VH-VL binders against AP-3 complex subunit mu (apm3). Designs and how they scored, part 36

Target 1, 249 residues: AP-3 complex subunit mu (apm3), of Schizosaccharomyces pombe (o94669r175to423)
Amino acid sequence: TNEFFIHVLERVSAVYQPNGKLAFGTVKSDMECKCQISGMPLLLLSLRPGTKLGNVRFHQSVNLKRWKQHPDQIEFIPPDGKFTLASFQTDFATQKSLPVVVEAKNKLDGRFEVRIRNTGKKSVENLKILITIPQALKSVTVTEGNYIFRASKYTHMEEGILEWSVKKLAWTSPALVLTGFLAPLKKDANSTEESSSYSKLEHLDLQYKLQGSTLHNFKVESLKMLNHPDKKSYKGVKHTIIAQNVSFR
Below, E stands for the ipSAE of ESMFold2; O stands for the ipSAE of OpenDDE; V2 stands for 0.75 times the mean of E and O plus 0.25 times the DockQ between their complexes.

## First folded at step 14 (VH-VL; framework fv_disitamab)

Design c76 (from c72 with heavy chain Y106F, light chain A50S; at its last look DockQ between E and O 0.44; V2 from the best seeds 0.00; counts 0 for: pae O 3.0 > 2, grease 19.5 > 18.9)
Fold by ESMFold2, look of step 14:
Formats: structure tokens, sequence, C-alpha cells
Structure c76 (fold): chain C 249 residues (1-249), chain A 121 residues (1-121), chain B 105 residues (1-105)
């Protein structure tokens, strides 16, 4: 069992404008490893030429002198088992997009409708849609998945949260739909102004997981054991995007 | 395709009443507000009022509250605006527009073609 | 009512020019501003919503900016079809700006 596994996790926080353009966002990335190589191997991990790791922090085993001289090469002696080899972060480019698109509408009878679809080429997993609801709900229906409503007294904020969970949103799927009905607002007894029975819903956040994709050009080219060059070792590399704080404004 | 189709041009005498129609198609009539906008000849746009076609509730610009009466007919998917006691200064193009209820935006998304009302003796 | 003071009242410009139109609200309105284009004898057409978001099908040479009280519509490179009157509108009580006529120089 002469194996070394690398899992690149990109954790995304972003705010999108209504037209789909990125307003701002950050990516916090970790290179998580699992070493199943016996002995005390001296490893050289080579990245795609031109790869740039912003604000990088390395595991204590990394030869920082080599990194400074060759910023696409990471030389280290791994601990046994799981460890984090590197952590880095970057801001989004303005043209970068995520695959889940949302259309959300209020209707005058107190209905609201949230439509979601996947514009990418890979399935989106563990999708969670968080809708801020400033008043009571009468009912909710979904075409797929489950929902939970946590009223304002449970959220430690002025407003309740409707959580819609979908295990998988395939790129070939039609749009998934949530339809909800708001309960009417009580009229302010002191108001002389005519007001709507229903607030405009304005806030929605997403969480999800996307396997096999990266937001920046990043690829592990090779893994070499420097102190035993005649030995062969296996490497496996996975990429996961975790969208954990994605909102629309 | 969402469309708002208004009734044709009207010529009226001072003191008369006119009723302009705005027929909605391409969405459920009761889902969204219908707004009315005046544009006097050579002048800018002025918001007059809106109706909730689901409830019949209205909200008027105070300038027009004694001039205009906005109604909706669910059976024909048509909003109406009636202008009473017409004067020459009421000569204008009148537009209807719909406000789609997107979470993140406010806009008059779709407009009718406009109805010219001319008040002349 | 929230007043929208739009300036200038008119702009004389050539094809290819950058044109900037401003609206100032009499009080803060966050980003609740839309911009419309109107050609003579036609209904207004939505260009920009939420102060800076481009409506689908509108050319990218149009852009909007601002928040609070000061808002700007920019046409980065004026085209022949852009000669029209432009209006801002705020959405707390629906008041329009006075309009800006963009004319051929």
Amino acid sequence: as target 1 above (249 residues)
Amino acid sequence: EVQLVQSGAEVKKPGATVKISCKVSGYTFTDYYIHWVQQAPGKGLEWMGRINPYSGGTYYNQKFKDKATITADKSTDTAYMELSSLRSEDTAVYFCATEIGYFWRFAFDIWGQGTLVTVSS
Amino acid sequence: DIQMTQSPSSVSASVGDRVTITCKASQGIDSDVAWYQQKPGKAPKLLIYSASSLQSGVPSRFSGSGSGTDFTLTISSLQPEDFATYYCQQYEDYTFGGGTKVEIK
C-alpha cells in the first residue's frame, strides 16, 4: 500500500448581483493529504507550471527554501496518515461564475417561487437554499428534496429562515421549483397608510458541493520520492468546490 | 411572452371622461402590479398609480388621486384607468407597465405601447 | 415624495463618445434605481435595474453605478441607435427624473 492522496478543497464565499455578475468573493483553499507510504519518504510534489498559490501557509515539513526558488514544487517529508500540506486563499476574478443559477419571484397573492438550475457540466451535490422570510408561512411545496422552516424566534434574528435541501442537481435536470405561501401581515392599528399584506422577499443564500472542478488553474503534475528514486508510488488527486456562503443581492 | 396591449387613441372634449384599457398576456394577471404613467407632450414621465390585480387595492400619486381611477378585471385580464373631468392639460400619452416581483430588483419590466388622449374643444 | 434631480437636461454628442448622465435623490434610496431609454413615439425600455445591473439583451456599453443618493448611467461608446431620451426612476415611491435627451452633434 504505497499510496499518497491529495484532496484540494476550495471553500467559496461570494455575493452575486441579480444579473449573475460577481459583486465580490473569496476562495479559501486547503491541500489535504493522506500518506500511506512506508518509511520516511522525501517527496517532491510538482504543480502545473504557472500555478500560483496566493498567501500560502505550509505544513511544518515543507522545505520553504525550495518553494521560494521553485514556486511550483513542494518538497516535504509527510507525517503518517492525514495532514494538511498547504492552505492558501485568493479573491475571485470578475468573470468567474458558479454553476447554480436562481430565479426568485414574489407574487401578489402571497405566493413566492424559487427556481434553480445547474448550468455547469457536473452534478451539484448537497444543495441547500436558505430563504429569509420576514413573516409566517402558510405552506411550502417542492418538486424535489425536503424543507424546514425555522421561525424568527429560533434564528436569533428578526426573520425566519426557510431551508430547502436537495441531494443532487444534475446538469441535465430541468429547473427545480419551490413554491411557498406567506401568511398575511397584520395591519398596524396606528397606521393610516394602505399597506400590502405581504412583504417582498429579498434574500436567498446557497450552499453546495461540486466535485471535480476548480475555480483556478491548479493541477498536480507529478509526485516523486527523492530519497528512493527507483521506487514507484501511486498518487490520487481530487478537487472539490464547497460553496458555503453564496448569496444574491 | 409577456405583453401589455392598450386601447387606441382617444379624442375628448373638456369635462368628459375616458377609460383606457391595458390587456395583459403571457403571465397570470393577478401575480404582479400594474402601474400607470403619464407623459405630457414633449415632457417627461410621471408615475400616476398602481393596482394590485389580485386584491383590487390601489396606491396613487397624490397629484392624480382626484383625476384617475384605476381598476382591474380578473375575468378579462385587463387593467383600466379612468380619467374624469378632462382638461386640456390632461392631453398626454398614458402608459401601463408591469412590475415583475423579482427578489433582488425593482423595475417596470414590460410596458404597454401607450394611449394618446387628446382633450380639445 | 423622493425627488430625482437628473442632469444634464440634454447632451450633444458624437458616435463613439462617452456619455454620462446623473441622478441625485433627495434622500437615501440604497440601490433602488432603474434607468430607461425612450425613443420618440415609443414606450420606455428598461436598461439598468438595482443601480448597476444590466437588463438582459442590453448592450454592455451601458453601465450604471451609485448608491445612496448619487447615481450615474454611462454609455462607454455612443452608437447611432443610442440617440434617445434617458430617465432614472427610484422605487420607494416611483418618482422619475426629468430626463436627458442625447442628441447627435
Scores: ipSAE 0.579, ipTM 0.820, lowest interface PAE 1.2, mean pLDDT 86
Fold by OpenDDE, look of step 14:
Structure c76 (fold): chain C 249 residues (1-249), chain A 121 residues (1-121), chain B 105 residues (1-105)
Amino acid sequence: as target 1 above (249 residues)
Amino acid sequence: EVQLVQSGAEVKKPGATVKISCKVSGYTFTDYYIHWVQQAPGKGLEWMGRINPYSGGTYYNQKFKDKATITADKSTDTAYMELSSLRSEDTAVYFCATEIGYFWRFAFDIWGQGTLVTVSS
Amino acid sequence: DIQMTQSPSSVSASVGDRVTITCKASQGIDSDVAWYQQKPGKAPKLLIYSASSLQSGVPSRFSGSGSGTDFTLTISSLQPEDFATYYCQQYEDYTFGGGTKVEIK
């Protein structure tokens, strides 16, 4: 069997503006490979012309000299089995949307709302939303799925993590909505003239599985065996987004 | 549509007090801060203070702490700013503004039309 | 209090020109800045959220950048309707810059 598999795993980090628009985003990608090729194959992985791998870390088997000359070509002698060929980061500040869009609103009375939308054409699987709650949580409602609040070990603030789980978010589904109510924050500081204050939600972690999606213009064009051109190899390429870190500022 | 409608222009004598209103419509009044901004003739913008219409809590620019008193009436969805001991230097257009939308909104995306207060002897 | 020093105070430009306005904070700010446009007799209009994000309906010729203490508003190609006064604002204590009047050359 002469097979070579590439699984590109993408992790997204995104910062949203107060208006809910994406301010900045990065995709961290890992090219996980599985080599089932007999012998000592010399492989050339050709990427889409013009591809730039930012902050790339290569497997030790990669010919860095060739890559420096041809940054869209990765030459290597793969080890047997599974290995990570390359890890890289790409900025997508100009990207229109993430597969899962998060909208969050904070009200002065302690109410907050989190909306999750599937903006793609594929279903998101096993969606887990982790919301850092900075103060006491009074109530939570969700349109779909289940939630668990895990309080921190600290006794004073009753902060914790709100875990919201949804088995599947179809692209045809309406937005998921979580609403919550925070208890007033008792500040001992005489420095604020406000009678009551609420902490704002700033961070959400999303864990999910979305297959067959590419956030970035990363594409493998070909995989060739240079030392045995007559030997047929099989290539399978998969793309999966597995996590999305969301911050608001 | 979200609208902030302010009261009309005022002409006052030095030493007098004036109270400007800002009526809010198009959203839940208590959901977001109401801010006040001063603009003297031909000058820039200066933030004066804000009120939490829900709690009634206020936060002032120190410069205006003794000059302005900001209040809110939830029953009428109206915010007020009272200026006391008026001087000629208080002659300005005063704006109310609010922020609506997502987390960490500190920008003023909705503004009233402004109220001119003229202080003259 | 954080001071926002805006420069220039005024600029004369022609239609099609690139215009750059700068705001410098007296100290590092964790928050970004907002940019406003104001025309005579009108209330300010919010252009940019948090340094770089445009308000809905704002033309793409407007852009913001910066971090820490230095922030910039850029109009890539000035249009007739862009002649106005522009202000930056920081979110820590809502301080405005002094304003920049963009005038017709």
Scores: ipSAE 0.030, ipTM 0.588, lowest interface PAE 3.0, mean pLDDT 85
ESMFold2 (binder alone), look of step 14: mean pLDDT 91; pTM 0.939

Design c77 (from c72 with light chain A50D E92D D93S; at its last look DockQ between E and O 0.56; V2 from the best seeds 0.00; counts 0 for: grease 19.2 > 18.9)
Fold by OpenDDE, look of step 14:
Structure c77 (fold): chain C 249 residues (1-249), chain A 121 residues (1-121), chain B 105 residues (1-105)
Amino acid sequence: as target 1 above (249 residues)
Amino acid sequence: EVQLVQSGAEVKKPGATVKISCKVSGYTFTDYYIHWVQQAPGKGLEWMGRINPYSGGTYYNQKFKDKATITADKSTDTAYMELSSLRSEDTAVYFCATEIGYFWRYAFDIWGQGTLVTVSS
Amino acid sequence: DIQMTQSPSSVSASVGDRVTITCKASQGIDSDVAWYQQKPGKAPKLLIYDASSLQSGVPSRFSGSGSGTDFTLTISSLQPEDFATYYCQQYDSYTFGGGTKVEIK
C-alpha cells in the first residue's frame, strides 16, 4: 500500500463579543500524518503560496533548509505510521464567523435564556455550552441535550457553571433553547440605589467539533514524491476544527 | 411588535405637576427597564432615570432626582413619570425607552414617540 | 458621573462624503457605548450598540469603533436620509454626548 494521509487539526481559542464579533483569537494547528508508503520516499508538501506558519515546529524529518528558502514547501522523509509533520499557531487575521450563533438574554425577574443555532451547512458535534452562573440557580430547562450544574467551592452565592451538552446540532435543527431561573440575591448585595435582586449572566464558553472545515487560510496544494514522481500516494487532506476555548464576554 | 406609546402633549403653568404615561406592548412589561429621557427644545438628550417594572426599583440622574418621580403599573403595563414644581426650564419633549437585547445590551432599542410638556405663564 | 464629550457639534457634508463623529469618555468604559440617530420631531433611533455592533436594519455604511475612552461613529458614504443629529451614549450612567448635527453642505 502506497498511501499518505494528512489530517489538519485546528484548535481554536477565541474571545467573542456578544454580537459575535471576534475580539481575539488564535488557532493552533497540527498536521497529523499517516504514512503507508513502502521504501524511503522523499516527499514534498506544497502549501498555498504565501502561507505563513507561525511559531512552527517541524518533525525531525523535515528539511529545514528548504523550508527556509521556500516557506510554503515542506520536504521530508516520513517515518512509517502516524506522526505529526508540523505544528503551528496563527492569530485570527480576518473575522471568522462561528458555525453557531449564540443569543442570551437576562430578565429582571431572574430569568435568563440562551439560544444557540447552527448557521453553517454542517453538523456541529459534541457541543458544550458552559454558562457562568453568578448566583444560586433555581431551575433549568433545555429543548435538547442535557445539563449539569457544577457549584462553586464558595458557599456564599452558590455560584457555579452550568454545562449544557448537545451531542449533535444539525444544520437543519431549529434553535436550541436553555431557560433558567436565578435565585434572588441576598439583601447584602445592594450596591446601587436600586435594589438589584438578580445578577446578570455575562459569560459563556463554547466547545464543539466541526469536521471538514478550515478556519484558517491553510491549504495543501499538493503532495509529491520527489524520488518517484510517477507514484500517486496523496488522497487529500482532512480538516477538523475543535473549539476548545471559545468565550463570549 | 414592541411599542412604547406615550400620552399626549401637556401645557402647564409654573408650579404645576404633570404626569406622563408610557404604555408598553409587544413584550413582558416586567422583563426590562423603562427609561426616561429629556430633550429641551433645540438641545440634546439627557437621561433622567429608570425603573425596574418588576421590583419597582428606581434609579435617577441626580439632576432630576427632585424633579421626576418614576412609577410603573404592572396591571396596565404602563410606566409613569411625574414632574413636580414645573418651571419654564422643564419645557421639553420627554421620551420613554426600553432596552431589549442580549446579555450586555444597555442601549435603548425602543423609544416612545415623545411627549411635549410646555410650561408657560 | 461619566461625561461624554462629543465632537464636532456640527458638520457640513455632501452626499457621498465620509463623516466621522467622535465621543470621548471621561473614564474607561470598555465598549459600553451606543450611537443614535435623531431626525427632527422624531425619537432617537439606535444605530450602534456595544461600540461597534450594528443594530438590525441599519445600513452597513454606518460603523462604530473604539474602546476605553475614545469612540467613533463613521458614515462611509453619506446618503440624503443621513442628514440628522447623532448622539453617543455610555451605558454606565446612561450619559449622552452633546450631539452632532450633520447638515447639507
Scores: ipSAE 0.550, ipTM 0.770, lowest interface PAE 0.9, mean pLDDT 87
Fold by ESMFold2, look of step 14:
Structure c77 (fold): chain C 249 residues (1-249), chain A 121 residues (1-121), chain B 105 residues (1-105)
Amino acid sequence: as target 1 above (249 residues)
Amino acid sequence: EVQLVQSGAEVKKPGATVKISCKVSGYTFTDYYIHWVQQAPGKGLEWMGRINPYSGGTYYNQKFKDKATITADKSTDTAYMELSSLRSEDTAVYFCATEIGYFWRYAFDIWGQGTLVTVSS
Amino acid sequence: DIQMTQSPSSVSASVGDRVTITCKASQGIDSDVAWYQQKPGKAPKLLIYDASSLQSGVPSRFSGSGSGTDFTLTISSLQPEDFATYYCQQYDSYTFGGGTKVEIK
């Protein structure tokens, strides 16, 4: 059949304050396409008027002179199969927040607790929580999912990494909880009893996918086949947010 | 709701001892440090010391190490600060405070209401 | 130990004014600074932690900034309930600044 698919991927790297406000972040976006239209179709993709694609890089098939005259229109002859039509950056929309909220606490007995919940209206997929652990780890329990601890020797870093993986965090789910227990630090011969046996954990990163949502007001308005205007081309547009290095501090 | 409730105001003679209590509710007593802070009349805040209620370990401001003794009683969820050999300069409001241990926070999150200790002849 | 020099010691201001309070640490402390508000006869209340992060329930007119040795608390538009004494605190050895009293002009 004559089908053309567009998948808009927004890859987010961000730091949030604990109150949920964005401290800083970047969004790198790709329009990934799949063309199953026979022949050499001349396509015109129209975006929402006023759309700005920052630092845009186009596939070689794009008519750049037309783009200069009409910056919300992309004219191209697609290659068959999968290709990237455009790669660009967009400003992080300050009023659109990511739905995963974290509460994380250290306790004096060496335990720590990480609580994760979804405040949005859509399920979060492939959630990974990465916790930097500066000392040995005795045990971990989770209410859902799996975990792996990679000690500092295996990370090639001074610190170990605890990875908590959850396939799906539904928006209706209760908060998910990880509880861990640090192994005590061994004190120097001259250390006082005042020194803590447990470091304060301070860093946590998230990774996840969020289907059907967008952080930018980017929208594909239409797809038209210019050299065969009587043929319908299939316009399928899918949006995915990929949260990569999202932290709270 | 987390609360730190301190014992009431006290009037003492020079040379006496006073023991101020700080009762914790709303969280597990041994989870977080209890700090003590002095505020002399019309003056600013001065940190005195802290206790780890889990281990009983203490750490003092050197100014107060010979004046104050900080203890904790796990059976009553209560921290104490004892001031010995009281002098008129020890007249102050004394606060207890806790830090909750959040990953990205260094702060005294919750404070007791304060205890006025007056030392007069 | 690390000293916190807080300035000014007092400020006289009107409702709606922008108020800026500074603290200077005697050594670098990254962003380990908290700010507290204290009203007469009351316990201090946490406003800002980690130099710039707002405590829950604190109005957005309060902001904090700085790193290293120089830190600032700003009230963008002073309200009647903001007349109080403000303290910074560094968290390496828990030293407070001397305080800044914000008074009605």
Scores: ipSAE 0.556, ipTM 0.825, lowest interface PAE 1.3, mean pLDDT 86
ESMFold2 (binder alone), look of step 14: mean pLDDT 91; pTM 0.940

Design c78 (from c72 with heavy chain G57K, light chain A50D; at its last look DockQ between E and O 0.54; V2 from the best seeds 0.46)
Fold by OpenDDE, look of step 14:
Structure c78 (fold): chain C 249 residues (1-249), chain A 121 residues (1-121), chain B 105 residues (1-105)
Amino acid sequence: as target 1 above (249 residues)
Amino acid sequence: EVQLVQSGAEVKKPGATVKISCKVSGYTFTDYYIHWVQQAPGKGLEWMGRINPYSGKTYYNQKFKDKATITADKSTDTAYMELSSLRSEDTAVYFCATEIGYFWRYAFDIWGQGTLVTVSS
Amino acid sequence: DIQMTQSPSSVSASVGDRVTITCKASQGIDSDVAWYQQKPGKAPKLLIYDASSLQSGVPSRFSGSGSGTDFTLTISSLQPEDFATYYCQQYEDYTFGGGTKVEIK
């Protein structure tokens, strides 16, 4: 079997405003490959013209001379089996909207609400929302999924992290909602004329997996075998985005 | 739809007291602060104070602490601002406003239509 | 008290012009600044919050920037409906800038 597989894995780290506006973001990408081609194939991977690979690290098999002349072309003799052809990192060139929109609200009575919607066309998998709780949590309700509260051992305020997990968020799913209730502040709640009786949520982290899409304009245009142009070994490119460090503040 | 509807224009004499209302609809009245803002004719905006409708606690601009009294009635979803010892300088449009946004928003995204208070002898 | 010094107080511009309004805070206030548009006889309308976040429904020609003490509102291409008075505001004690009247040249 003469087959070559490419899996582009994008790992996203980003900071967003609560409204979903990107403040800062980076994408670390790995081109994971699997070569099942007999002999010593000379392959040419052509990227979309104008593609720039930032801080790129190539597999040792890559012809760096050709890449320097043609930064959108990767020539290489692949090893057998699995290997990483290239790893690169880029900042978000433009504001990219995540496929998940998060809305969080604080209420004056200690209640808070976190709303999550899938705004894409594909299902989001393994969704985890980590909510920093600044004070004691009295109650939590979720429309879907499970939650775990992990209290800090070091504070009298019983602050901690509320973890909300959803296995799958379909595109057609209505917004998921987590509601919680914070305990009143114990210290100096009346020190000022209008001191807040409750702390406010200020931060949450989002983790999820999304297949079949790219955040970057990175695109493989073609894969050719230069020494055997008659042989077809390209089966397409799989893309996966992993939000591993996405925060909202 | 979220709305703040204020009471109508008032004409008062110097030394009088006026009480303006701001009725809230479209959300839970006690969820968000109600603010009051003054705008004298041809002048800019000046924040006067706010009330936590849930707790009833108020916070004032020092400039208005002796002029304005802000209250809230949970039973009618209405906030009030009373202006005492009215002077000609108190002639202005007064706005109520609220914050209905994400967890860290203090911007006034919803406003009443304003209430003109005219103080004249 | 935190002062918000807004400049200019007025600007004459034409349709299509780029307009920039500045607010300077007397002390650091992170990104806790909002911008409002007000037309005569109307209540202010929120345009920008948290210094650079565009309020829903506001045209993209409006943008905000800045952090700490210096903040700017920019209208990339002034439209006829943009002739109005604009105000900045900080969240710490809700002080407004003095306002900027954008009028037709």
Scores: ipSAE 0.373, ipTM 0.718, lowest interface PAE 1.4, mean pLDDT 87
Fold by ESMFold2, look of step 14:
Structure c78 (fold): chain C 249 residues (1-249), chain A 121 residues (1-121), chain B 105 residues (1-105)
Amino acid sequence: as target 1 above (249 residues)
Amino acid sequence: EVQLVQSGAEVKKPGATVKISCKVSGYTFTDYYIHWVQQAPGKGLEWMGRINPYSGKTYYNQKFKDKATITADKSTDTAYMELSSLRSEDTAVYFCATEIGYFWRYAFDIWGQGTLVTVSS
Amino acid sequence: DIQMTQSPSSVSASVGDRVTITCKASQGIDSDVAWYQQKPGKAPKLLIYDASSLQSGVPSRFSGSGSGTDFTLTISSLQPEDFATYYCQQYEDYTFGGGTKVEIK
């Protein structure tokens, strides 16, 4: 076959307000490729004119002299199969909001409730919600997905971690809900009766994958084979956002 | 919509008592604390105390411990604050406020409109 | 009780000015500080929680900073609706600062 595949992965770590607005974050991107072109093709990958890749690290096959002269053009002789063509940082588009919105509340009876919605137009995949739990759990229920609680002895930390996993959160889905009940803290003989039976849960992290959406501002425009200009190679381009450390404040 | 609606203004003589109400709507009354705050004329805000409407337990600012009594009525979703042995120095606007239990914050999120209590001879 | 010393007690400023208000806690508190705006005859309105987090619906010209004992509220470009009194509050035992009145110069 005579094909070249490009998968642009954006790995985001961010702090969001509960309404989906960005407080701050970083994005690290990789251009992962798969070459199914025989021989020694000399390829020219053209990006949207004026594109600049921040702190870029290229595969060893890239003609750095050409890139320095034309930063939106990448000339290379690819290895067969899978390889990473470039790793870089991209501008974080300030108008883009991530589509996963969370509402998380403690109740005075020791219940806590986490509601999550997809406000975008694309499905969210491999969603994990990580909640730090400083005391025993009485029970957990979820409207969808699975959960596992790893007590502090299994986390090698002072506190346990409750993990809620949802394989796919469709953009048409109703809000998903986790409800948990903390087991009350035991009062010692010296307690004042004013002590709380329940710690306030304060921290929640998300991980997920979002296909077909971007936070970057570049686009692959063309791929040409310079040493065989009469032959056309097919390019397939996919974009994925990987939210790997997303928290709320 | 979450709303805290307080009882109307009161005029009292020194030595009297007054009971101010704070009716909650838009959430389950027992889920969150109700706080009370005093604002004397031309002065700043001063926290008086809170109640856990689920348990009925209270916690007071020491300054107001012998002045104020905070209660909650689950059947009417209403918190109350009673002020005893009123003096002219107790003339103030009194606010109730709720503290929503969000994971990542402490704040008085929603406030009542305030109740003016005037103590005059 | 933890005292919150707020300064200045008043600020005379013009529309468009940058206004900075500070609160100092009498002992260390993490970032458990909120800022409120109050207009005459009205209840306080939450602006900032956890020292630096902007409440939903509050204009981005408001910002907060600080940790430990020293906290700041900043209005980057004062607007006519911002003339009000501002209060900080800490959440160890709920005390408020004395307030800062921002008024037209």
Scores: ipSAE 0.494, ipTM 0.798, lowest interface PAE 1.7, mean pLDDT 86
ESMFold2 (binder alone), look of step 14: mean pLDDT 91; pTM 0.940

